# VH-VL binders against ADP-ribosylation factor GTPase-activating protein AGD1 (AGD1): the designs that were tried, part 4

Target 1, 225 residues: ADP-ribosylation factor GTPase-activating protein AGD1 (AGD1), of Arabidopsis thaliana (Mouse-ear cress) (q9fit8r1to225)
Amino acid sequence: MHFAKLDDSPMFRQQMQSMEESAELLRLRCLRFYKGCRKYTEGLGEGYDADIGFVNALESFGGGHNDPVCVAFGGPVMTKFTIALREIGTYKEVLRSQVEHMLSDRLLQFVNGDVHEVKEARKRFDKATITYDQAREKYLSLRKSTRLDVAATIEEDLHSARTTFEQARFHLVSALSNAESKKRFEFLEAVSGTMDAHLRFFKQGYELLHQMEPFINQVLAYAHQ

## First folded at step 1 (VH-VL)

Design n1 (framework fv_benmelstobart)
Fold by ESMFold2-Fast, scan of step 1:
Structure n1 (fold): chain C 225 residues (1-225), chain A 120 residues (1-120), chain B 107 residues (1-107)
Amino acid sequence: as target 1 above (225 residues)
Amino acid sequence: QITLKESGPTLVKPTQTLTLTCTVSGFSLSTSGVHWIRQPPGKALEWLGVIYWDDDKDYNAAFMSRLTITKDNSKNQVVLTMNNMDPVDTATYYCAHSYYDSSGYYFDYWGQGTLVTVSS
Amino acid sequence: DIQMTQSPSSLSASVGDRVTITCKASQDISNYVAWYQQKPGKAPKLLIYDASNLETGVPDRFSGSGYGTDFTFTISSLQPEDIATYFCQQYDNLPYTFGQGTKLEIK
């Protein structure tokens, strides 16, 4: 009898190709996101450096207890402002570090690990496919005149190759599904973690500046005198 | 197999513009980046810049003011343009493949290189 | 820019010898180091990436180690075909930078 081998059909191969194409598209989207994250963290680092420069310049007007110029320009209150701005700067650095860890470092490690696992599973599947095809060829070539011991060995080899092929196929499908799920969860965790980090950063910054409001009002009132 | 091949003029006069083409095979420019690296005779390798799969670019700041990298995905070509060539720019120029899902950007496949001599 | 300093600039060894080349980064680059082999008149060939991972198809006599600022490249048993110039490269930050190269010759 001749049968269509559904377990190694063109339809199965097409489905495997579609799954790998979907995984590749997801990988490219993750890499695009990673590139954006790198650029964002670089911008945050530049912002922190700019904050330090601004505060250092402003410090020339504060902290001079016996300096008439510093006192005349609100030195003691300016000192409170420079301390607050330095603190905000440290919050920005913490944000940068958290974003870099959550988005850049973790995502890149995840992408590398999963791609390797899928590639290994595909390699094993390809090897098992070749072995199974060769075993099928030998089995289909058996003639009535073939020695019984040889025929028995070929039949055993075919069943062994089929089992190995089926396991390799299952492992490849599993690896592809796991890779997709892991990328989805890691992506959502990274994005949500980043949003949480921003929420905490703005909340801390707001609370610090709100605490400075009396001093801001003091300077404004003095300036309007 | 991934292959890259550089082509362009081997001799350039000072102040002229250099244009080199990198023709790739075995991968798509829509999914992989291509870097340009040069090596002056007897000196270290110098990274010049990269064009990513999404047409974004990064350049070495030392060359940024006179360097442009472009690509045409349909032709499988990446083009390096460097203005105001000087004798110190004499070097073997390489294009190289880099895959973004590695732990960084290292160069797994290189073109054969093309020697560009800048002299009057 | 991150500077990569290789040592030695050149060395001579006999077939079967253990050869070691070192590379020092001017700042912490984690494990983002690659090693290349360049034979005369040819393009560089990737041997090692991520400081210690062997590229597919590269003989197991080649190895790498290191983290942070100090990195080592080793050929456990030198073969005639290993005669070349070797370069380290950092890819932690732009611009990517290379060591000056180590020229390996047979005694």
Scores: ipSAE 0.000, ipTM 0.425, lowest interface PAE 17.7, mean pLDDT 80

Design n2 (framework fv_benmelstobart)
Fold by ESMFold2-Fast, scan of step 1:
Structure n2 (fold): chain C 225 residues (1-225), chain A 117 residues (1-117), chain B 107 residues (1-107)
Amino acid sequence: as target 1 above (225 residues)
Amino acid sequence: QITLKESGPTLVKPTQTLTLTCTVSGFSLSTSGVHWIRQPPGKALEWLGVIYWDDDKDYNAAFMSRLTITKDNSKNQVVLTMNNMDPVDTATYYCARLGYWEGFDYWGQGTLVTVSS
Amino acid sequence: DIQMTQSPSSLSASVGDRVTITCKASQDISNYVAWYQQKPGKAPKLLIYDASNLETGVPDRFSGSGYGTDFTFTISSLQPEDIATYFCQQYDNLPYTFGQGTKLEIK
């Protein structure tokens, strides 16, 4: 006669080890991804600064309201161009902020929250397992010659240890399941949100420049006369 | 049981190349990164670089021009190569692994490398 | 690079004393600080991570606190076996950097 629990224990421990290794791999992948995201957002910020510098230089070149160059281009048209370029710069800064929030901040919170909970649950489970195994060993050594008061104490200790073990096991399984579920959703949402932010950025930029198309054509036509 | 052990020459002449090997046990290099850290006698610890599970690398900029880290997953070995050794490079060299968090929970015993003529 | 400055460089205390070591970062590093104990001839041992979390198997007399730029490491009741050099480390950004160390001696 074999106990069902004995057959289940090796499979459960193997699954737990696999999940623990997956959690460690997830932590390392999240850290590396976080670093990549930080470099990307830093690059976007540097690009924004360069774009603003270009707009400032263009405004400086155009001179005042009555400058011949500005007047030749039709003053209001040049004003529209500089306003549009500054607005595009603002869109780039919004994109940078959204990418930073959706990629870097979210991943770091996931690691510090959900992965940390798995680590703590694992420690509690290990302690409860040792206590339960010791209590089981004592219980299995009981003989008919054992004193009634001693036998009662050992039975109470076993019941208490098993309850603690079952609670710790359920907490660990819950924490692992939660982390795995959140991992899938957080990753997909972060990537999808980032793609949506880029789509919105390009759409806003396109719409702004599309409205400027008549003015662009006017300036190009003037330049070729 | 997780272990890391450094091996290599204990004496290197100035301008020569140092090659150290870190042999790991109890975990896979395909799922865990390994870092190299050194400590000159009586001084603070200096982080040199890391090789990640996916063979990507990060190096301390101060050493990047002369430092290379490689690995062989099948042999359970990580190799540190540092060119143009100088007496100031005399230090105990450690390989180490991060735990669940960003702390180094497992370290090799360290190997003292002396750079002198 | 982020600079980590420890204070004091050395200190002497009696068994049972409360010992405090501080670490200051050159810029905001949130809670990304670890503390290590190193005895002569041995590799460093991780005691505390994320500024205040105690590593498994480390006695509860060791504790850490802090956020941003100022961090504190405390031994509530010094024991003879605690004589060692203690280091702080930041891991907010690469390269990882360590404090210069605090040498603890018992009177």
Scores: ipSAE 0.000, ipTM 0.433, lowest interface PAE 13.3, mean pLDDT 80

Design n3 (from n1 with heavy chain T31S S32Y S98R Y99P D101Y S102W S103G G104S Y106A Y109I, light chain D28S; framework fv_benmelstobart)
Fold by ESMFold2-Fast, scan of step 1:
Structure n3 (fold): chain C 225 residues (1-225), chain A 120 residues (1-120), chain B 107 residues (1-107)
Amino acid sequence: as target 1 above (225 residues)
Amino acid sequence: QITLKESGPTLVKPTQTLTLTCTVSGFSLSSYGVHWIRQPPGKALEWLGVIYWDDDKDYNAAFMSRLTITKDNSKNQVVLTMNNMDPVDTATYYCAHRPYYWGSYAFDIWGQGTLVTVSS
Amino acid sequence: DIQMTQSPSSLSASVGDRVTITCKASQSISNYVAWYQQKPGKAPKLLIYDASNLETGVPDRFSGSGYGTDFTFTISSLQPEDIATYFCQQYDNLPYTFGQGTKLEIK
């Protein structure tokens, strides 16, 4: 009994190599972005500490909102400025928190390697590959003198192992493709979310200061006179 | 990286038993088989036998009556034993790897070979 | 057993020559043929598998062809480092069998 040879797809190995190289490049770029975002978040935290220092220094100058020195230099308006600066500090903390959330929840998967589905698909593929190799070795040991029923069983086992191998292969490719698409989507979402957080921060800050514009103008007019 | 290495050169007296060890690395003996091939000086290569991952064996009929192949998966070693050695059994003995899931059933990686001399 | 017969048993050629070695199987073996290069004191090195596929890392000047019972191995432009003995092998059925070898020498 002469049996036909079963071939692995040479294009599959090339496709897998290409996909793995693309995944690694994307991971490195995401890691670089993640590190940049962490530095930015650290900077926002340091900025917040400096802002609190400034507000505390301003409060200390008057000794409190009912201090005679504070009252002589505008009193209630000075208190309003202190409150507004503290509110702006709170808005900066909200911005920092939002940027940090996008890094932690969206980008960590880019740095941590393969998602659970890819890991499981890879394990299944490895097992199917071993099973297929074992079935092929048995198949190649068949002689023309081998009993008909034994040969049929070995052929059936080989066909089953090949089918399982091909299914595992397609599942692994699908899992890798889906993981890369998900990473690209999450990256875009992280960037867009960060920009939205900045827009909200500046809008809130503008609205607060805009409401104070009459008081700012009153103090400036008084000082000019 | 797959490598195979046969035990050192051996001098065997006629009628004595040959024992050779093949030490493998880069693959598991529970997943892949190992083949033994020999080459008498100036002659063609002769396939001797194979031990599969599941401990099954196939032998060349010409040697089957005096040839035994065994393995120890934990030591990464395959042992070839051949009884009743004769001067005509003088040859370089190789152990070899054979791929399955990629391309071909040809022997892609060979050990360096070990010279077995059968002489009184 | 499947018998593999190589021709010629030896040949001499000049650098740059096209060298052809043939191998004939005693029965049809599809494309289950490999070609090996062996230098003195060294293990055989796989060059060609499945009659016509070039092994990774092997120079493009080596090629193979054939199906069934007649197989050919070619070196398109012989180089000094190609002096060696070349063997064909069938893996259609056990026991695996090799040709007698072709010793290649440079003039």
Scores: ipSAE 0.000, ipTM 0.429, lowest interface PAE 13.7, mean pLDDT 80

Design n4 (framework fv_benmelstobart)
Fold by ESMFold2-Fast, scan of step 1:
Structure n4 (fold): chain C 225 residues (1-225), chain A 119 residues (1-119), chain B 107 residues (1-107)
Amino acid sequence: as target 1 above (225 residues)
Amino acid sequence: QITLKESGPTLVKPTQTLTLTCTVSGFSLSTSGVHWIRQPPGKALEWLGVIYWNDDKDYNAAFMSRLTITKDNSKNQVVLTMNNMDPVDTATYYCARIYDFWSGYFDYWGQGTLVTVSS
Amino acid sequence: DIQMTQSPSSLSASVGDRVTITCKASQDISNYVAWYQQKPGKAPKLLIYDASNLETGVPDRFSGSGYGTDFTFTISSLQPEDIATYFCQQYDNLPYTFGQGTKLEIK
């Protein structure tokens, strides 16, 4: 059909190809970014485990108020420090959890959902295109000697193939547009949210230690005697 | 018909720069990317890098410090430049196209060009 | 990088035999695996893509299966022209990586 040929214009084909290449590049970039995000969150988790290990070691050395070792090292001083370090640890774990949720969970959903959907829609479109092209060739090869019932079947098959082709084309365009619209929102929000989480982490840690600064200085002055 | 063909020197001395050209036919470099892959004699394939239609590039981190891929759309050519060649870089070098805009498998390959690095 | 561990590294079989080659990915790669055939002195030829889809023009004695980390390539009835080295490839993430290859020989 002429309408199907018009739909397959050079401009339409070029726009479709450009969108597909953009989405494929986005897929590769998202997967690479996801790998970096996973490595970063793993590093944060290892850091948190090390921090907790340090706090536990201090507590084992003398964490109880009535512990002879704790009393020998100034009683509540060591307990106060371990409590503060544990609180800083919780801030680090909150940061890790927020980064993992914003980057890893969201990116994984986007890649496995929206980008995968585009790939599936493209496969269906390719199959429908082949079927439609074959039906068109059969229709164009019809001869006057072809039986009327056979010609009618070929014409019906053409209409069926065209409908399937149009549906597949619509689904592909829809999937591409959906992926394109979501990428800006998801990435900007995830990155900005991650930066905000870091700001909050550093601010909370700073505020806790800053409030303790007079106490820390007092203990240091005593120790230098 | 889609074709890719590698050309360039077959012998390179240690420390020299390798320059290979991939000439394509049947598709446009303005709308498609080209990948470089190498294979040392009797060993597995190694993906080196790609240049996309928009001049964006991705490189294998193992080669990134000495590898550059460029193109000239008007000549239908993609150029691989690799600095500081070493005998271990002896391999058959292929240029190839990704089968599908969504997939990472290679449907068309050049014939390959064997580059030997020796004194 | 995603490692593709291919086994066996070589095998000998008789014409008519069923031949099986496996690939294990170091992480979940869904179904993003391709299999290639390479004859001496020639570029690789695509046989299977998306783990189980047969490339057009490839005989149906070749098949693939698998999902996640474990993938299998099978030749149901080996023919003399199938003598080649076979490679798997992942395309879930960059850099693209290949298995070490399986050299197939006839006894």
Scores: ipSAE 0.000, ipTM 0.429, lowest interface PAE 13.0, mean pLDDT 81

Design n5 (framework fv_benmelstobart)
Fold by ESMFold2-Fast, scan of step 1:
Structure n5 (fold): chain C 225 residues (1-225), chain A 118 residues (1-118), chain B 107 residues (1-107)
Amino acid sequence: as target 1 above (225 residues)
Amino acid sequence: QITLKESGPTLVKPTQTLTLTCTVSGFSLSSYGVHWIRQPPGKALEWLGVIYWDDDKDYNAAFMSRLTITKDNSKNQVVLTMNNMDPVDTATYYCAHLYEYGWDFDYWGQGTLVTVSS
Amino acid sequence: DIQMTQSPSSLSASVGDRVTITCKASQSISNYVAWYQQKPGKAPKLLIYDASNLETGVPDRFSGSGYGTDFTFTISSLQPEDIATYFCQQYDNLPYTFGQGTKLEIK
């Protein structure tokens, strides 16, 4: 009677099943999100490389005093634009680095750390369950004819196995709950940090180009001739 | 960076005891388990047992009467001992950390051939 | 123990073919199945875990599906380097058990 009520809870099994299914879905969603993050940061890197290629081509065209095109119609302005384009490239690389850190590195560290702890806690729980079940079966086999010293040992073993089982059960539930709780905070922090990085990127880019607007207009006026 | 390496290869006579050592690198035995698996020539893989981070063990019931797995965390070594070897125990023996639940890793040693003959 | 039954035991195919291998568990194992590739003289290499997840560094022509008792492994366009023995493994319950293997050959 006592064992059925204390050890064999349908509510506990339902809670464990739901939490395990939640952990599995968390892992799959994190994997999908990680793949998306990798593709995005790879795209940012490709864009940066293309930008640098363009800047290098522009620099090779604008040679020194021996280049009449550079000297006559744009040498100083071309240099100013080249410097600005390299600065924008630097902003893009900072954005890539920040996105990589917040979305890829941090997310993977969460999964490898906290989700791995769930796996280890599950193994501890399974072992404790087997040990407790074996001790319980021995205890249930006790009869009034069982030797007093043997009965005492079996009762002590049952108590120890139960304590270990309870500790393992609590640890597994705690690990699952912790992973579920951390998932929300880690995800929100990663997304918010990424949006802040984009805000800073566009703001810096805008400020740089805005201060250059007079030079842009000057070059456009020359081009209309 | 993660590596596992079995000792051997070795020749064992019928009724003798087999001892294999697995040396690990790149992870801690106090945090991860190590499994032993074997494969007889041309046959399926057979899981033998595992030793967990807390020194607890699980064995395949088919082998548990003659199989013991131990470890020494300070030496980064896991030891398999199997008593009363028979010619049917001839196989390539692997130590590995097998993929399980979550984002765990799956790494195998190169395997070592154990031949049991007179 | 959970028994894993693979079909077919051997398979001949041409480069570029779609290859399908199936695995049946004697009881429900949810999605706790892995697929391995083994070349002669080598340790098994994990290709698919949790029935459908591709291991890092494995080409995307490899895929897996299934849940419960029936699982499928597919190579969408066979390459010469894919010639090997493939087998499934369940890790839902101890002892962990493997299928008998499927030997893949070029015809």
Scores: ipSAE 0.000, ipTM 0.402, lowest interface PAE 15.7, mean pLDDT 80

Design n6 (framework fv_benmelstobart)
Fold by ESMFold2-Fast, scan of step 1:
Structure n6 (fold): chain C 225 residues (1-225), chain A 117 residues (1-117), chain B 107 residues (1-107)
Amino acid sequence: as target 1 above (225 residues)
Amino acid sequence: QITLKESGPTLVKPTQTLTLTCTVSGFSLSSYGVHWIRQPPGKALEWLGVIYSGGSTDYNAAFMSRLTITKDNSKNQVVLTMNNMDPVDTATYYCARDWYGELFDYWGQGTLVTVSS
Amino acid sequence: DIQMTQSPSSLSASVGDRVTITCKASQSISNYVAWYQQKPGKAPKLLIYDASNLETGVPDRFSGSGYGTDFTFTISSLQPEDIATYFCQQYDNLPYTFGQGTKLEIK
């Protein structure tokens, strides 16, 4: 099997190219996904800041008895609404934090750990291939009249280059296999965790507003008179 | 928010050892590597070396005999040590976050180190 | 070491102009090229990676192309805030090396 593995056959070259293309595709998709995650959490953060701005502006209507505008526009009602909206904003910030830790941080660990290893293993394999090819070319150029010391050096060089090549090839295959297996479970956990975080966010928001429903309906009924 | 900040002496005498610290915020050193790059005034950028998330290092062969990069994940700090400084080592030194082993997506502000008597 | 030869060393253009900078590697580096923007007194900022991919948050007037040894960076419609020095970088092999830079100025 060693001879088949060592041989630079068309089948071996095609297998290496297929693995290389798969590694590059995985790298590109992981990078796109991470950037999408960062943009999403940045959007959530901007949304939270906007929510706080909205609540702070509305809170100006929650002044005391001595403020004629606050009295005229139902200051106590505005105060209750601003408290509820502030709590909803807090839930949104918790969601942002959870998405960041469950999706962004885990994906980044995968990319820097597993995908980075694949990229580096691929580079090392390419370098080892060139070195081995050069050593093999020198060995094949040996003449019967070549000096014994020169021939011995070329043979030693070929043996060293071959060993490095085989190690680099095995490492690349191992890195690809490791990345593939981790990809499925870590991504699935990260995505599922993110969906659970959204479920909890909407549930908390719903429960808060549902508790306020009788009060909201009472104010609406009063306003429609 | 992701930030990197270089700190250390701005003036170094010839033959002395330079020690620079890069303090990071907004990400973990256990998840990201950090590179050191320098730029002599008015010249091109020079890559010095990197320390990866796992603690392994790679150095530019031109500097590896006098360069060491270490880190402390708990302190959020990466340290560059370069011995036998020479006036030609005068440069702005940057630390930058590693993305996939070769991209520098976030950079520190840089610190100018002048080597003079 | 892989040598990155960048041209021109300086370039003057008017707002709205199409600006092109080139970078030549001393050996084939596939598509492992990045482009950086550096404003005076500031750290470099990554604009393009893998020769043609735009970094998040970078305006779409910036673009890159090339494979092997010849690479091109283009600003399709120059804006005042684009005045800076631009550098190419190869990351095919250690040590990572940069071009000498192109100083871009408004006429």
Scores: ipSAE 0.000, ipTM 0.398, lowest interface PAE 15.6, mean pLDDT 80

Design n7 (framework fv_benmelstobart)
Fold by ESMFold2-Fast, scan of step 1:
Structure n7 (fold): chain C 225 residues (1-225), chain A 118 residues (1-118), chain B 107 residues (1-107)
Amino acid sequence: as target 1 above (225 residues)
Amino acid sequence: QITLKESGPTLVKPTQTLTLTCTVSGFSLSTSGVHWIRQPPGKALEWLGVIYWDDDKDYNAAFMSRLTITKDNSKNQVVLTMNNMDPVDTATYYCARTYRYWSGLDYWGQGTLVTVSS
Amino acid sequence: DIQMTQSPSSLSASVGDRVTITCKASQDISNYVAWYQQKPGKAPKLLIYDASNLETGVPDRFSGSGYGTDFTFTISSLQPEDIATYFCQQYDNLPYTFGQGTKLEIK
């Protein structure tokens, strides 16, 4: 259930508390997920560095452009393989960048923006509620014998406290509504984007190697003899 | 007021099992986690392990073969059990609160001295 | 394990001095660093979390900075009550590890 009516009632307050608890749980899970994915992207970066090291070693083994022994046989093969391996490395770096973007920009922006604002709005609301309750108590204690200037001050304080309370309540409801409306979309987008990035990575890698399959088979047949 | 208090102090003989209880007040174990840290006399702090609000647990690999952390939310208690105590395990043991994964430890117990000697 | 190395191991300073303590991590830990104050015979007290955020109730003369592997803790104007041992801690990776501590004394 949503906030069907925006008046101050026990049912309204229970709904707010439930939504706040849900938002905090979502925040904690998103932060844990973020750390896991950060660890994963760091691993991908290390893997990319290792890939480049391997390609450089393979090029060095080939002896360079002027190696007379391998030019007739090894040179063209080595060049084709090093180009393919560098291309695969590029796909791995794109994967890393895409995963990092979904976690750093979208997921954390949602947590730090919408979910964080719910907690700040609740703090303001709690403080405003206490202030308003105190002002009401003073106002209700007024007697016919109370000085006119004192009574006027108490009335002004009550009006100010009520205005602050209404603003804080509106802000909290707004923050909760924004978090509730966005939570499904932001989470699904982050997860789906990450899955799509992996799909693209594997598909591009497969397509590159599949196109090279005839050449790979030629080299293997040559080497077998 | 948020408070944590360790049981003890205690004297443990070598090879015996240490059991410490951390009693919390002012917050719920269903929404916060509790870490165990120790400090040998005159030395640095050493992290032992944690139990989170969802009963998830992490241990320092150096101790995980002999260390167990459990909790009882209804009693507001977290229990540390460490087997096969050695004189080098003599230290002040602390429990401390965490409100999220990957956070600093915002409230600490007073600490309890655990002495391991024959 | 991530090693946290503090410098200096001990420091003597006068009231009103600017005091700086550094902490180096053996690998990149982003901003997952906390700083604690421990007075003799007492439990540590959290001062700084996430490298640069001041804990509630902590005087604003305390501050922290840094990212990655190099972190700094500063007391802008030393007060007598600041005599303590200060520890850095990383919570980026398990096991959580602390620096060896810096003993701060007034000369």
Scores: ipSAE 0.000, ipTM 0.403, lowest interface PAE 16.0, mean pLDDT 81

Design n8 (framework fv_benmelstobart)
Fold by ESMFold2-Fast, scan of step 1:
Structure n8 (fold): chain C 225 residues (1-225), chain A 118 residues (1-118), chain B 107 residues (1-107)
Amino acid sequence: as target 1 above (225 residues)
Amino acid sequence: QITLKESGPTLVKPTQTLTLTCTVSGFSLSSYGVHWIRQPPGKALEWLGVIYWDDDKDYNAAFMSRLTITKDNSKNQVVLTMNNMDPVDTATYYCAHKYYSEWLFDYWGQGTLVTVSS
Amino acid sequence: DIQMTQSPSSLSASVGDRVTITCKASQSISNYVAWYQQKPGKAPKLLIYDASNLETGVPDRFSGSGYGTDFTFTISSLQPEDIATYFCQQYDNLPYTFGQGTKLEIK
């Protein structure tokens, strides 16, 4: 960590402003991303509801296990199809839940997290800055005839204020750096986890439908005749 | 944004008392001090005095017998009062504030020209 | 009181020239010296503090040096907007005192 020295207070102030501007830009970008994630999970939920509607309609056509129409049109195979489609639906709901928790819920915590720790470190820094400025102003007011005991007290106060200021400054920089590192890691983990969830979803879906391939071919062969 | 603005009479007769007000914004008078500096036309700057955050005061010995600085934290105002004005006191008067630095003049008001004549 | 003596009182230079102003304190003031720029009708603007530190937003052609009693202010390549009066100030001890000023003009 490299940062402006105490004697470069204008540079330190400018660096703090730059860091605050960067943090605000990151917050706005995360908020926009959160809105996009919410829209995506909303779409996944609507898709899931539509899929369930489709399966229910297919079952209604079959009329249940005692329906002669269902039996006449390949009842056992039709039952396998409806079961498979419902299972795919549960896979979609798992995907939606994982995306919502990995992106929307975690990202919202990311946006609102660490605010208290950074805010407290900033309050401590602000207080230490004022105290140090006050002590320095008193020190600079020492006159030619200032009493030795008064001068000694002012010098001691300046030394203590400077030490407190330096500690508060480094604590603030540490808090900001830790917040940034944590946010970066959590963001990358959330995005990677979401991609892994999609991979698992497609793999499970493929495996289920692949097992159904003989039955699909059987029905298509009858229809082709 | 830190700003300071001087206000008061621009013409003072000899032997009268000058009263100038400095109105500040962007910082608290309970946390920071304010300085008064003047500049006679074409001459060097002269430091007059300071009022600290704790209401303590320091004055330039050359002026302290006739100079008083007071403040009202709730009004964001610092007041300079100088007695027994003389034509040699004709100058532009500034109020100034430091913001985290060892020097005390990092923010200045625009200044107000005070002319002492009959 | 600490006396601050500037030299020269005035100088004329051409755009692109190196300009040097000196300031001498009547007693040691460590590095507690500031340099100000003042344009006609305006309040002074801080350029240099602690003898050699450049204030934020001030062009890097301005520089300062010195310790103790002898201080130097330099403009490495004079620009038209640098026409002004320059002052040194000590803040080592009260009362704070300023140099008499150096008026800089373009030839």
Scores: ipSAE 0.000, ipTM 0.421, lowest interface PAE 14.4, mean pLDDT 80

